# VHH binders against Protein PLASTID MOVEMENT IMPAIRED 1 (PMI1): the designs that were tried, part 1

Scores and structures below are computed, not measured.

Target 1, 154 residues: Protein PLASTID MOVEMENT IMPAIRED 1 (PMI1), of Arabidopsis thaliana (Mouse-ear cress) (q9c8e6r131to284)
Amino acid sequence: LVRIGMQKLSCLLSVEVVAAQNLPASMNGLRLGVCVRKKETKDGAVQTMPCRVSQGSADFEETLFIKCHVYYSPANGKGSPAKFEARPFLFYLFAVDAKELEFGRHVVDLSELIQESVEKMNYEGARVRQWDMNWGLSGKAKGGELALKLGFQI
Below, numbering starts at 1 at the first letter of every chain, in headers, positions and changes, except where a header shows other numbers; Kabat numbers aren't used for antibody chains.
F, E and O are the ipSAE of ESMFold2-Fast, ESMFold2 and OpenDDE, as the mean of both directions, binder to target and target to binder. V2 is 0.75 times the mean of E and O plus 0.25 times the DockQ between their complexes.
Where letters were taken out, [cut] stands.
Atom coordinates printed by the task and the answers are left out, and those that the model quotes come from them; centres of patches stay.

## First folded at step 1 (VHH)

Design c01 (framework vhh_gocatamig_d2)
Fold by ESMFold2-Fast, scan of step 1:
Structure c01 (fold): chain B 154 residues (1-154), chain A 119 residues (1-119)
Amino acid sequence: as target 1 above (154 residues)
Amino acid sequence: EVQLVESGGGLVQPGGSLTLSCAASGFTFSSYALAWYRQAPGKKRELVAGISSGGSTVYMDSVKGRFTISRDNAKNSVYLQMNSLRAEDTAVYYCARDSYEWLDYFDYWGQGTLVTVSS
């Protein structure tokens, strides 16, 4: 077993998909979606409703929610902090009518966001539960960017 | 269109060696991770080895130290060097393109090449 002695934390990941923006004119008219996938999901994934590119932007303004578990070893009294097992999520933009087009991929490890939130609580007495992400796009969308906000609840 | 074409399979005696090749076309080869899968008679298809766009490799436990995966971006090819072959390595070997960085989702597959290890 890979998780011997670890505890389980139930999490809700929230992904506020803001926009794909500053896109080349050649992208105008395409219908785009944003997909968020857990490592263990082969076919099913959480994705936005399609949004058509207009004037260099696709303004999704949609929030996706993904339920998951994160495994961890609790903090010890000898000064060692809690250790979290990696919990990666894959993010990518896709074109509904042109599946052969690829615009890059981004991996976010939820365990790193949880760790950062715990560290902020320890040092500043405040918890960080929202992260602004802005990722450069590739391929036909090169020069554009994907804007989203990540958060979680436990 | 995306194509993956395997070659190099054949009949080999136990303890022998074979090199499998996969020729790719229709995509920017250097940007993708690729993998070798195999399906033995009566078994599920399993991941044998994978190589990322940056050259990092992964191997199934039973082939570690015996098999080596490599890529040549100039030739749009990925290779599987198989040494110290055993009867249980007998399978159809498939080349696959990984659509994700984790080497766990494959969107294009080759036709396969048969490897038979027998005396």
Scores: ipSAE 0.000, ipTM 0.155, lowest interface PAE 11.9, mean pLDDT 81

Design c02 (framework vhh_gocatamig_d2)
Fold by ESMFold2-Fast, scan of step 1:
Structure c02 (fold): chain B 154 residues (1-154), chain A 117 residues (1-117)
Amino acid sequence: as target 1 above (154 residues)
Amino acid sequence: EVQLVESGGGLVQPGGSLTLSCAASGSIFSDYALAWYRQAPGKKRELVAGITSGGDTVYMDSVKGRFTISRDNAKNSVYLQMNSLRAEDTAVYYCATEYLWDSFDYWGQGTLVTVSS
């Protein structure tokens, strides 16, 4: 096994999809969705309910949950910290009735969020469980942005 | 689609050195963990060395200090440098990849290493 010496961490990734906002007027009336999936497979993708753009925004206010595993090498007794294998997730906005439209794709590596949480806890004695994300959109949605809040539970 | 092609095997005398190479096709090579396995006559296939996407390595106890695994993501290649070879290192050596999240494994055809006088 390539994962000899690695352990498996069971995680529940939460994605609070807040809004797609500051969209061009040409986007008004379109129904949008936000999709989250493992970068390597389309299986297990989750997406929001459709939300119609009104006055430059689509306010989803919906939380998505994805169960996954992250592999890591635990901290050793000689002072080396735990090391996590990359666990990338792909996020993208799509138009329900115009799937040929592309608005940009964003990758978040869950392993980096977990590592950052562990490191901050060790430094400050606090737990980081939520990250505010705001990503610029492209294509016909250029100038707009997608607002999300990411978190995880072990 | 992923294909693995091993090269560098051959006949070498005890105490000699050999470098095995594995070339992979595929645009996401850097996201994969790679490993070298071997199968000696009449024995089960065993892990020799592995390297994660982040560069962490693991080795079978009997090869620690003698073998070194490395990768070159720009060339989509993984290497096994074998030093101080012993008769018990004689085997067909296989390159393998793994999707960490999907558990799909890809294997090469193998390359024969014979250590004898």
Scores: ipSAE 0.000, ipTM 0.131, lowest interface PAE 13.8, mean pLDDT 78

Design c03 (framework vhh_gocatamig_d2)
Fold by ESMFold2-Fast, scan of step 1:
Structure c03 (fold): chain B 154 residues (1-154), chain A 119 residues (1-119)
Amino acid sequence: as target 1 above (154 residues)
Amino acid sequence: EVQLVESGGGLVQPGGSLTLSCAASGFTFDDYALAWYRQAPGKKRELVAGIYSGGSTVYMDSVKGRFTISRDNAKNSVYLQMNSLRAEDTAVYYCARVEYTYDSGFDYWGQGTLVTVSS
């Protein structure tokens, strides 16, 4: 694909992995990790260090930094806003010692976060660069949740 | 070669303050984000604070409002001002250069500087 007329936006994405919490007692003692990657490829995945579940929680408290590029066509002075090419990232919890277990997957499109951030700053003057994300888990971890905080710099 | 050298650690009473410094060399400092991590005995490494190339910052919740990260591009240095220190802040503090990667996030770390908060 040729990105004619598009600009490149360099972005540093921070993924603060807070905790997997409210986990069933059957999860105690398992070592868990959180993986972040581009949705379309397994190449270049970034993972937390393993964290053992104790008393229904795995408190990662680790930040992953990911440098990436988002392509966009700039806003025109005649009322057309900037248009961003999709940049989806896949997030998931995994068990280090039992990779056959699935706990659900969540997709975040970085281009949508950037677009919303730009729009809110123009209309409200608010900071929308940090996002609290809490996702329900499935499978053996059903009833638990994964807590993350996303931030980015352009 | 990429090099990061931490300094400023020491023994301090609860409620006290310390400033950590990290001197960097071997790369174009202005182009990279820098971060402070810490590791307490028997625990995993955790991010304390980060500062992006453009100056934006990120903090761990337990230190927000107490710690301030800053950078001086002319001196190739990053700093962590720590106020209202608590016993749970006791750890070896590491300076890290943030890498362009989806693999690990960090290739370059300093040797660390020990901070002990004790009466």
Scores: ipSAE 0.000, ipTM 0.166, lowest interface PAE 13.9, mean pLDDT 78

Design c04 (framework vhh_gocatamig_d2)
Fold by ESMFold2-Fast, scan of step 1:
Structure c04 (fold): chain B 154 residues (1-154), chain A 120 residues (1-120)
Amino acid sequence: as target 1 above (154 residues)
Amino acid sequence: EVQLVESGGGLVQPGGSLTLSCAASGFTFSDYYLAWYRQAPGKKRELVAGISSGGSTVYMDSVKGRFTISRDNAKNSVYLQMNSLRAEDTAVYYCAKTYEVEYSGDFDYWGQGTLVTVSS
C-alpha cells in the first residue's frame, strides 16, 4: 500500500463498552474482557478491566480510548470528495481465565465512520455522533451479544 | 548525504509546456517514493504528483491529463512533464522523497525548489 499524496488525520477512537449479555449459564463466574486493536498489529491494543459474568451478563460500563491515524486524499475544490484509506480495528471478547475460548471477532473500519461524519457534516450539517454497535457472539457465548458505542475525535 | 536538486523551472506563457527534473543522490533511488509538490505565495504546499518505486502514479485532480510524472532509476531522476500550463500553476515546485510507504505528506527530504511562472 502506497500512501503518497495522502494527508494524515490524527484521531482518538472512543469505545464505550456497555455489556456482554444473554450469555449461557455455563459462562457465569468467568471473568471477561473486551479488546480493541488495529487489525494488523497487537501494538497499542487496549482492553477493559476484567468483569465477571453474573446472571448471564458482564456489565463493563467502561470507556476505552485508542489513538490512531487515518490517511486520506483530500477533496478537490471542484466537487470530488475526500477518499479515506481503510483503517480497520478488531474488536473481540475474551475470557481472562480461559484464553483458549473464542467468541468471535468484529472488524470496524474507522475510515468509514470518519467518511460518514464528514459527509453528514457537509451535506446534512449534522453534529458528529456516536455509533451504537451490537453484535452476536459465537462459540460458547453463542446467543449472547456484545453492546458498545463508538465515537471519534479529531 | 542525501540531495534532491530540482531544475527546469522558468517563465512560460499560458498553454505552454515545461519539464521539471529532480536529480537525486545519496540513497538507493529505486527503493524510494518520489513526489512533486508546489507552493504558491500565501498558500499551503500541495501534492501535484507522486510515483512509487514500482512506477505507480498519483495526481492532483486539477493536473490530471495535463501533467505526467515519470522516473528513470538508471539516472536517479524523477520528472514532471507539464502541458497546457495555466496561470494557477504558478508556484515553486519541490521534489520530495519518503523512505516509509506509510508516511503521508510527511516526506524525509525536500529539494530547494524550482520556480514556475505562467504569465503572458
Scores: ipSAE 0.000, ipTM 0.085, lowest interface PAE 17.9, mean pLDDT 76

Design c05 (framework vhh_gocatamig_d2)
Fold by ESMFold2-Fast, scan of step 1:
Structure c05 (fold): chain B 154 residues (1-154), chain A 118 residues (1-118)
Amino acid sequence: as target 1 above (154 residues)
Amino acid sequence: EVQLVESGGGLVQPGGSLTLSCAASGSIFSEYALAWYRQAPGKKRELVAGITYGGSTVYMDSVKGRFTISRDNAKNSVYLQMNSLRAEDTAVYYCARESLWEGYFDYWGQGTLVTVSS
């Protein structure tokens, strides 16, 4: 096994898709969706229900869940912390009615969120974190932003 | 979409060296763990060496210190440098891509034959 000496952590990534907001007037009437997938494969991608832009916003208010595994080398008793193997996820906004439009892509490495949570637990005594994300959009949606909240369960 | 192609096998004398290469098609190579397996006639397939997405390596005990696995992400290639070869290393060597989601191997090459004999 390539994972000999590493352990497997089963995770549930939660993505609370809040809104695409402050969109240009030219976006009004388009149906939008948000897609989340493992960066390395299109298999297992999840996406929101379509939401129509009205007055500069599409208020999804939908939570997506993705099951995955993260591999890590355990902490040793001599001061080396646990080391997590990279687990990148790709996020992007898309238009149902015009799939050729691109609004930008964002990558979040789940292993970095997990490692930060472990480090904060050791430092501050906290184990659970939630990450508010606001990403600037591009293309026809330039000037707007995508608002998400990320979390995970072990 | 993804294809793994091995090369570099051949006949070599005991104590000799060979370098096996595995070229991967597609843009997802650098995000996957890759491994070399081997299967000798009449024996089960076994893991020889692996290298993770982050660059960590693992080796079976009988090749540790003799074999070195490495990768070149710009060339979508993984290599197995084999030194101090023994008759027991004779096998078909396979390149495989590990699925990071399940911990199993989802793509395999056709294999390249390595024969170690005088």
Scores: ipSAE 0.000, ipTM 0.171, lowest interface PAE 13.9, mean pLDDT 78

Design c06 (framework vhh_gocatamig_d2)
Fold by ESMFold2-Fast, scan of step 1:
Structure c06 (fold): chain B 154 residues (1-154), chain A 119 residues (1-119)
Amino acid sequence: as target 1 above (154 residues)
Amino acid sequence: EVQLVESGGGLVQPGGSLTLSCAASGFTVSDNYLAWYRQAPGKKRELVAGIYSGGDTVYMDSVKGRFTISRDNAKNSVYLQMNSLRAEDTAVYYCAAEGYDFLSEYDYWGQGTLVTVSS
């Protein structure tokens, strides 16, 4: 679609899914997966291979790659910074054999991560940023946490 | 499942007004860029008006001051209010929404609604 005064930035988001940890004993034996998708729809979802919970953890050790675009208005020559349109992604844990179970949902706005990185590159010289993320789980997995490492390149 | 359904097209005399409606389902209009395009016979589709996720709007020069794009978040709909219509505004009008999948970018288009401005 045409966006007058707006540019498109191609991005590769990497999601290193480390583990779901400190899970209650009642979770042992379940096969879990982690899903990443656009917030409003299940179309275009990317997910890990199933990983069975053993001794309170599911150690995925899998990296998901998501190619997408983010739109922005470039920096104004009169001192206004670049402005990005929101680009939210939904992250959640699911049970392969019990899809009715809910363990919580987390939203990450990729445009906010890109804005931070672009602003810092001009004086820090960094081209790639990484974020270690640990999110508390809910429902049957309450007390556990999902460990991820996010990164992206332009 | 994403759908865009247009309504409001028809025959109107020069100087008249029409309101086009675009009802969206499967996504939230306030979180996305939506636009009205038009295509006259023998011409390429062209942007008429757009509304960004944050609420800012953009217009083609020939419709500025005559057309107004708006949205109703509660109804998940986008509108194009067309005033002071001219013969040159005759076209099929399309509602479009930019969508994303994790491997590629995609766009959603409505089926179009015909607007005829003639005496």
Scores: ipSAE 0.012, ipTM 0.380, lowest interface PAE 8.4, mean pLDDT 82

Design c07 (framework vhh_gocatamig_d2)
Fold by ESMFold2-Fast, scan of step 1:
Structure c07 (fold): chain B 154 residues (1-154), chain A 118 residues (1-118)
Amino acid sequence: as target 1 above (154 residues)
Amino acid sequence: EVQLVESGGGLVQPGGSLTLSCAASGFTFSSYWLAWYRQAPGKKRELVAGISSGGSTVYMDSVKGRFTISRDNAKNSVYLQMNSLRAEDTAVYYCAKSIYYRGSFDYWGQGTLVTVSS
């Protein structure tokens, strides 16, 4: 499809992986990692270094970076904001020593974060560049949460 | 496609109760703040109640103790239980999502009308 009137932004998505926390005691001793990738493809996927669960938490304290492009239609002078084509990213926790375990999958659309930041800049003169996220885990990790800080640079 | 579909509005007498529901699809529901806003004719929209991904709640002073916001992540739904309704609660009620409380709400539903009349 021809993207007439669309512009392209080169973006760097940053994912500060803080911790998997409040994990059940049965998770202690497992080595965990966090994976981030574009939802539609495994190309360019990034992962944290393995981190062992101790006393109900795995404290990653690691930042991941993914380069991508986002397409958008510019804001018009009549008050319509810039409209961004969806750019979904998939996030999930995995166990290095037990790959069959699933702890849930979370999708964040980078286009939504960019649009919110642009709108804030236009109305308040300050960009929102960091989003604190805590996601509930499932499966063997039910009751625990994954803590992340998302950001981007254009 | 992101969708927020409100329901449960209607006509109720002062002192009555209503439960509003918002069914969400097309985004990772559990990652977002969900909020109920309202707008009465000739007035600006105002935040009525909000609930974080972790379940923390915020309320407008005039509804605190009367309204309760809740969420069901398994059903991708958010609810507003409204008790002891007053004439000043008459408005169109909107469901909205944001990635966090301080962010702009990036998607709004079509709204549901609540009329409190004697």
Scores: ipSAE 0.000, ipTM 0.116, lowest interface PAE 15.4, mean pLDDT 79

Design c08 (framework vhh_gocatamig_d2)
Fold by ESMFold2-Fast, scan of step 1:
Structure c08 (fold): chain B 154 residues (1-154), chain A 118 residues (1-118)
Amino acid sequence: as target 1 above (154 residues)
Amino acid sequence: EVQLVESGGGLVQPGGSLTLSCAASGFTFSEYDLAWYRQAPGKKRELVAGISSGGYTVYMDSVKGRFTISRDNAKNSVYLQMNSLRAEDTAVYYCATYDWEYGSMDVWGQGTLVTVSS
């Protein structure tokens, strides 16, 4: 009943939500939030506290934590590296009192970040790594960007 | 009520092919991971193939290259295409939702019998 040669890693995903910035003046006064969830399910979604746009920015400065498991096939003795099953997460900005507004959606596959990290782990000496992300927004927020930092610990 | 209903089993000769279907109702199908399990007389239940909500697949070594799992979210269905069938593939096949994160499984269907003999 064991998955076919697969093992699992317990992982803590950290999402440091820095800011939505360089927003058009028409966005001033809106309360915004950032949502993070597994791409294919609405269960277990985590959101920031609402933050009001002032002078073109909403400075969240909040860290979200999500516990998950990532499945992988271990490295073989013939030089084939470990292969990780995809674990995509969906990120999006939303307006608290105007949920019909869409500002774009971004997907990050945690398995790709882990794969990248394990390939370089011998050089970094740590299980924790952090990625700076900056994504352009769309819709009413076009011209603005969402800044966040992703990290994980195994 | 959450339901999974298997169909497509039957008697087939060695080297033949069968397609098993599993129709789902009562939940948001596209958000769930699905798997096919089988149990032969006198043997333990084993994972044959799995497909995640994201479309990633896994297979038991003995069926790799012969079986293909697929899903159709618009039809709330998961399929198992079985080619080059062998006598040792004879079993009751079960469709189940599978929790990839916790490695747990609930069997919701009654199963469909596949018999490979001449």
Scores: ipSAE 0.000, ipTM 0.100, lowest interface PAE 15.5, mean pLDDT 77

Design c09 (framework vhh_gocatamig_d2)
Fold by ESMFold2-Fast, scan of step 1:
Structure c09 (fold): chain B 154 residues (1-154), chain A 120 residues (1-120)
Amino acid sequence: as target 1 above (154 residues)
Amino acid sequence: EVQLVESGGGLVQPGGSLTLSCAASGRIFSDYALAWYRQAPGKKRELVAGITSEGSTVYMDSVKGRFTISRDNAKNSVYLQMNSLRAEDTAVYYCARGEFYTEWTYFDYWGQGTLVTVSS
C-alpha cells in the first residue's frame, strides 16, 4: 500500500564520524571504516574513507550525508501530535584489512529524532538538532567506543 | 573531495556501440576499485562491471563478452566499452569508487549518472 493520507519530508541525514577510541592495543595498525545505510537495504549505503588505528584511536573526522524521505500524518487541531513512520538506519564499524571481524551494529530510527525535533520546533523554535552518539564496541574492539554526531535538515 | 563525472551516454540503435567515460577529480588512489552500475526505470540498481586496483575485472552475466571495463590511473579515469547493445541495456549508468567488501555493494563515492537509450 501507498502512504495514502500521509505527507512526506525531504530530509538530509548528516553523520559526523568523529572517532573510534579507547581501542585495545591489538587493534593498532588496522584500517577502519564506518558504514551507514538504511536498515532495509544496502542500496545507497555510504562509508568513510579508511582510517588507521594509532595509539588506540582512529580519528575519522569525516561527515557522511544520506538523502531520504520520512512519511508522517500531520498534527491535528484537536491536540494530536504529528505521527512519523519509522525510518531506521544501520551503523557499523568495519576493518578494511580484516573483513571477517565484527564490532557490533547499531540502529537509529531517524523518525524518532525528527519527531523530537518537530515537537521542540512547535514550542522552542528550533529547526535543526544534533545528537551525540557514543556506542560501545564488541568483539576484538571490546572496551572501545564509536563517537558520532547525528543531525538532519528538512 | 572526490568527485566522479560520467560522460558518453546517448541514443544508439540495437547492435550499436558506445564508450562511457568516468573522470575523477580530487584524491583517488590506485589501490581503489572502480565500478559501473546501472538503473532502469522501475528496477533496482545493479552492478554491470568492476575493476580492481590490480586490473582484475568482474561482469554481470548478461553483459559478458559484450562490455569491457578498463582504467587509466594516470588520467584518473575508468571506461566502459559497450558493444552489441540491446534494448535491455537502456538505463542510467553510474560510476562508483570504493573497496570490495562484499558483492561490490559498499561504495563511498558515486557519480550523477549518464543516460543510455538503445532504441530503433
Scores: ipSAE 0.000, ipTM 0.078, lowest interface PAE 19.7, mean pLDDT 78

Design c10 (framework vhh_gocatamig_d2)
Fold by ESMFold2-Fast, scan of step 1:
Structure c10 (fold): chain B 154 residues (1-154), chain A 121 residues (1-121)
Amino acid sequence: as target 1 above (154 residues)
Amino acid sequence: EVQLVESGGGLVQPGGSLTLSCAASGFTFSSYALAWYRQAPGKKRELVAGIDYGGSTVYMDSVKGRFTISRDNAKNSVYLQMNSLRAEDTAVYYCAKDTSYGEWFSDFDYWGQGTLVTVSS
């Protein structure tokens, strides 16, 4: 069986939520939040404090943390690198007072970020990298962007 | 508290069929992968079939084509349809919940008492 007998890494995912920016004028005054969760589950979901849109931006400047596990098959002595199983996280912007509004969903697979830093996977507790993300929004926020920075420690 | 309650086991002759059911409570059912394990006397437990939150399935080689795992999120239930049963399928069958997001792992939670399947003439 593909996954049985794999080892696990305990990881702390950090999400520095910077801003939703370049928003249409029609969004001024709305209170927004950003939610981060494991894909397809609300258990353990985290979200920012509400931030009101002013002059086309909502400047959250808040860091969220999620503790999780990533499963992998370790590197073998015959030159094959470690293989990590997918660990997708769902990110989305929401309106506190108008939850029917949808602005798009963005998925980041934490296993792919770890694979970019595979040489450091044996250093538990070490921050391995930070990634700047800037995602285009849709729906009523089309033309706007969500800016955040991802990092993790093992 | 997480609870998984298995049912549907029994005595069946070779070539027969059984459907096992697992009723779940105490967690957000639709968000987790679930699996069926089995253990025969004196043997280690083995993963028989798994289903993730999105409906993707996996099967051990010896049951592929004979067993089908499915889930019903509205009823908080997972099922194992077993066809063309063999003497080697005799075991206690356990329903297991994944300990974390959506993937079947070596670290499943075993919360049920199991249901006995005996394949004998």
Scores: ipSAE 0.000, ipTM 0.103, lowest interface PAE 16.2, mean pLDDT 77

Design c11 (framework vhh_gocatamig_d2)
Fold by ESMFold2-Fast, scan of step 1:
Structure c11 (fold): chain B 154 residues (1-154), chain A 119 residues (1-119)
Amino acid sequence: as target 1 above (154 residues)
Amino acid sequence: EVQLVESGGGLVQPGGSLTLSCAASGFTFGDYALAWYRQAPGKKRELVAGISSGGETVYMDSVKGRFTISRDNAKNSVYLQMNSLRAEDTAVYYCARLYDSFEGPFDYWGQGTLVTVSS
C-alpha cells in the first residue's frame, strides 16, 4: 500500500523475553507473564507463557514475534534518509493470578528502531541487529528488572 | 469512546477556500498520526493529506501547494486549509486516526463533511 508520498514496510519484530530478575522474596511463587501490544488497544496483543518466580527470578527464555506494517516517506535523490511514522508499543509484566498488581509499563517507539535498522540493512545487506533492554520494575516488584532483547527484520 | 468530528464543509465557487476542522476525543491525541481522506460519488476513498505525531506532512500530488494540513495538540484538533479549490475537489472529506490497526485506520473515521465546488 503506497500512501501519497509514503510507502508501507512489512516488518518482523522479535522480542526475546529473557527474565524478570532481582525480584523481592514476596514475589516468589507468583506466575508472571510479559505482554506486548499497541499502546492504545488490546487487539493483537501477544504474551509469553506463564513463568513462576523462583529465588527472585522468572526465567522466561521465550521469543515473541510481532508482524506489523509501518509507513515511511522514502529517501529522496538529494540524500535525505527515509522518514518513519511513530509506532508505539506497550510492554508490561503481569501476574497471572493477581492481575490487579501493577509492575510498571514501558513504551517503545518502534519507528526509531526500524529507522536505524533499515538504514543499516540498506548499506550492509540482510543483517539483524539486537538491542538489549533492561527496565526497572515498580510496585510490588520495585528493585527488580525486566530483561529483553529486541530484534528487527525486514 | 474514540470520536472524530469534522466540520467546515460547504458550497464554494472554483478558486475559493475552506478550512476543515476535526475535533478528536477518547485517546491521547499527541501520540497519533492523523489524516484527511475524501470520497467523491462513485469513486474510491483516497488519502488527501497526513500529519505524523511529530508534525511531518504528506500530500497527494493534485493538492500539493493548495492544501495545508496542521494540528493543535492542546485543542485535540487537526485542520485542512484548502485554497484554489477545483471542481475535482468535490467530495465528502473524512478525518481518520492512523495506527488504530497495523495497516492504518480501520475502525476510527469521522462522519465526514461535504465539500462542493461548483459555479
Scores: ipSAE 0.000, ipTM 0.107, lowest interface PAE 16.0, mean pLDDT 77

Design c12 (framework vhh_gocatamig_d2)
Fold by ESMFold2-Fast, scan of step 1:
Structure c12 (fold): chain B 154 residues (1-154), chain A 125 residues (1-125)
Amino acid sequence: as target 1 above (154 residues)
Amino acid sequence: EVQLVESGGGLVQPGGSLTLSCAASGFTFSSYALAWYRQAPGKKRELVAGITSGGSTVYMDSVKGRFTISRDNAKNSVYLQMNSLRAEDTAVYYCARTEVYYTDSGSYTYEFDYWGQGTLVTVSS
């Protein structure tokens, strides 16, 4: 039941943190970071170097890497489809100098990116290698957005 | 502990409306597809509506245009808005968490791994 009979796919999740942008003037001067972790645990969390907000943006331009496993039941050639166990990651912006501030949380399920990549390959004949993400921020950063590029390697 | 708790069922007259709610706990709600099934007395369960983590929806033919499925990830809830109810809609409605399988034909199938206790909808005068 708990992963019995499932295979383990070793993955490297890449997160290119581009920028937090269109931020309110009240955010200028704050040092920001972006954290990525498995949704269920803070163990193995990775974060960017702090970046100071200037003229409404913090341009991180840093790539984060997280090693993980995705469990799946492969297609067996006997009519059984491949089944992937959810592998959610939590993303959030934080202020180094004001950790009580919340700017919103975003979850991306790596298993869904893998499924989409396979489906796009079959439908369009081209593998999806990178996903451009742009998420609206909340709280003191409302009106701003976090720009990321996600990818994975098997 | 994964839990799905349905509510909102009741007695309604033909042509009436009801909204069913399903509150989820014990898993990362936003990462899963959710669906509503129903089972009429003496019949097998059938899929009524489904919604993916990204918000794409699917409906059985007999409810298209009458029922609307939606989700609220902030509240860990999925909803079924039922309009223009008919006697044939009388059933116990179940909320289910789904897993998506990729097939070799390039399509997805749904498998349900957790179910709620159900909520009864009776359409009768």
Scores: ipSAE 0.000, ipTM 0.077, lowest interface PAE 21.0, mean pLDDT 77

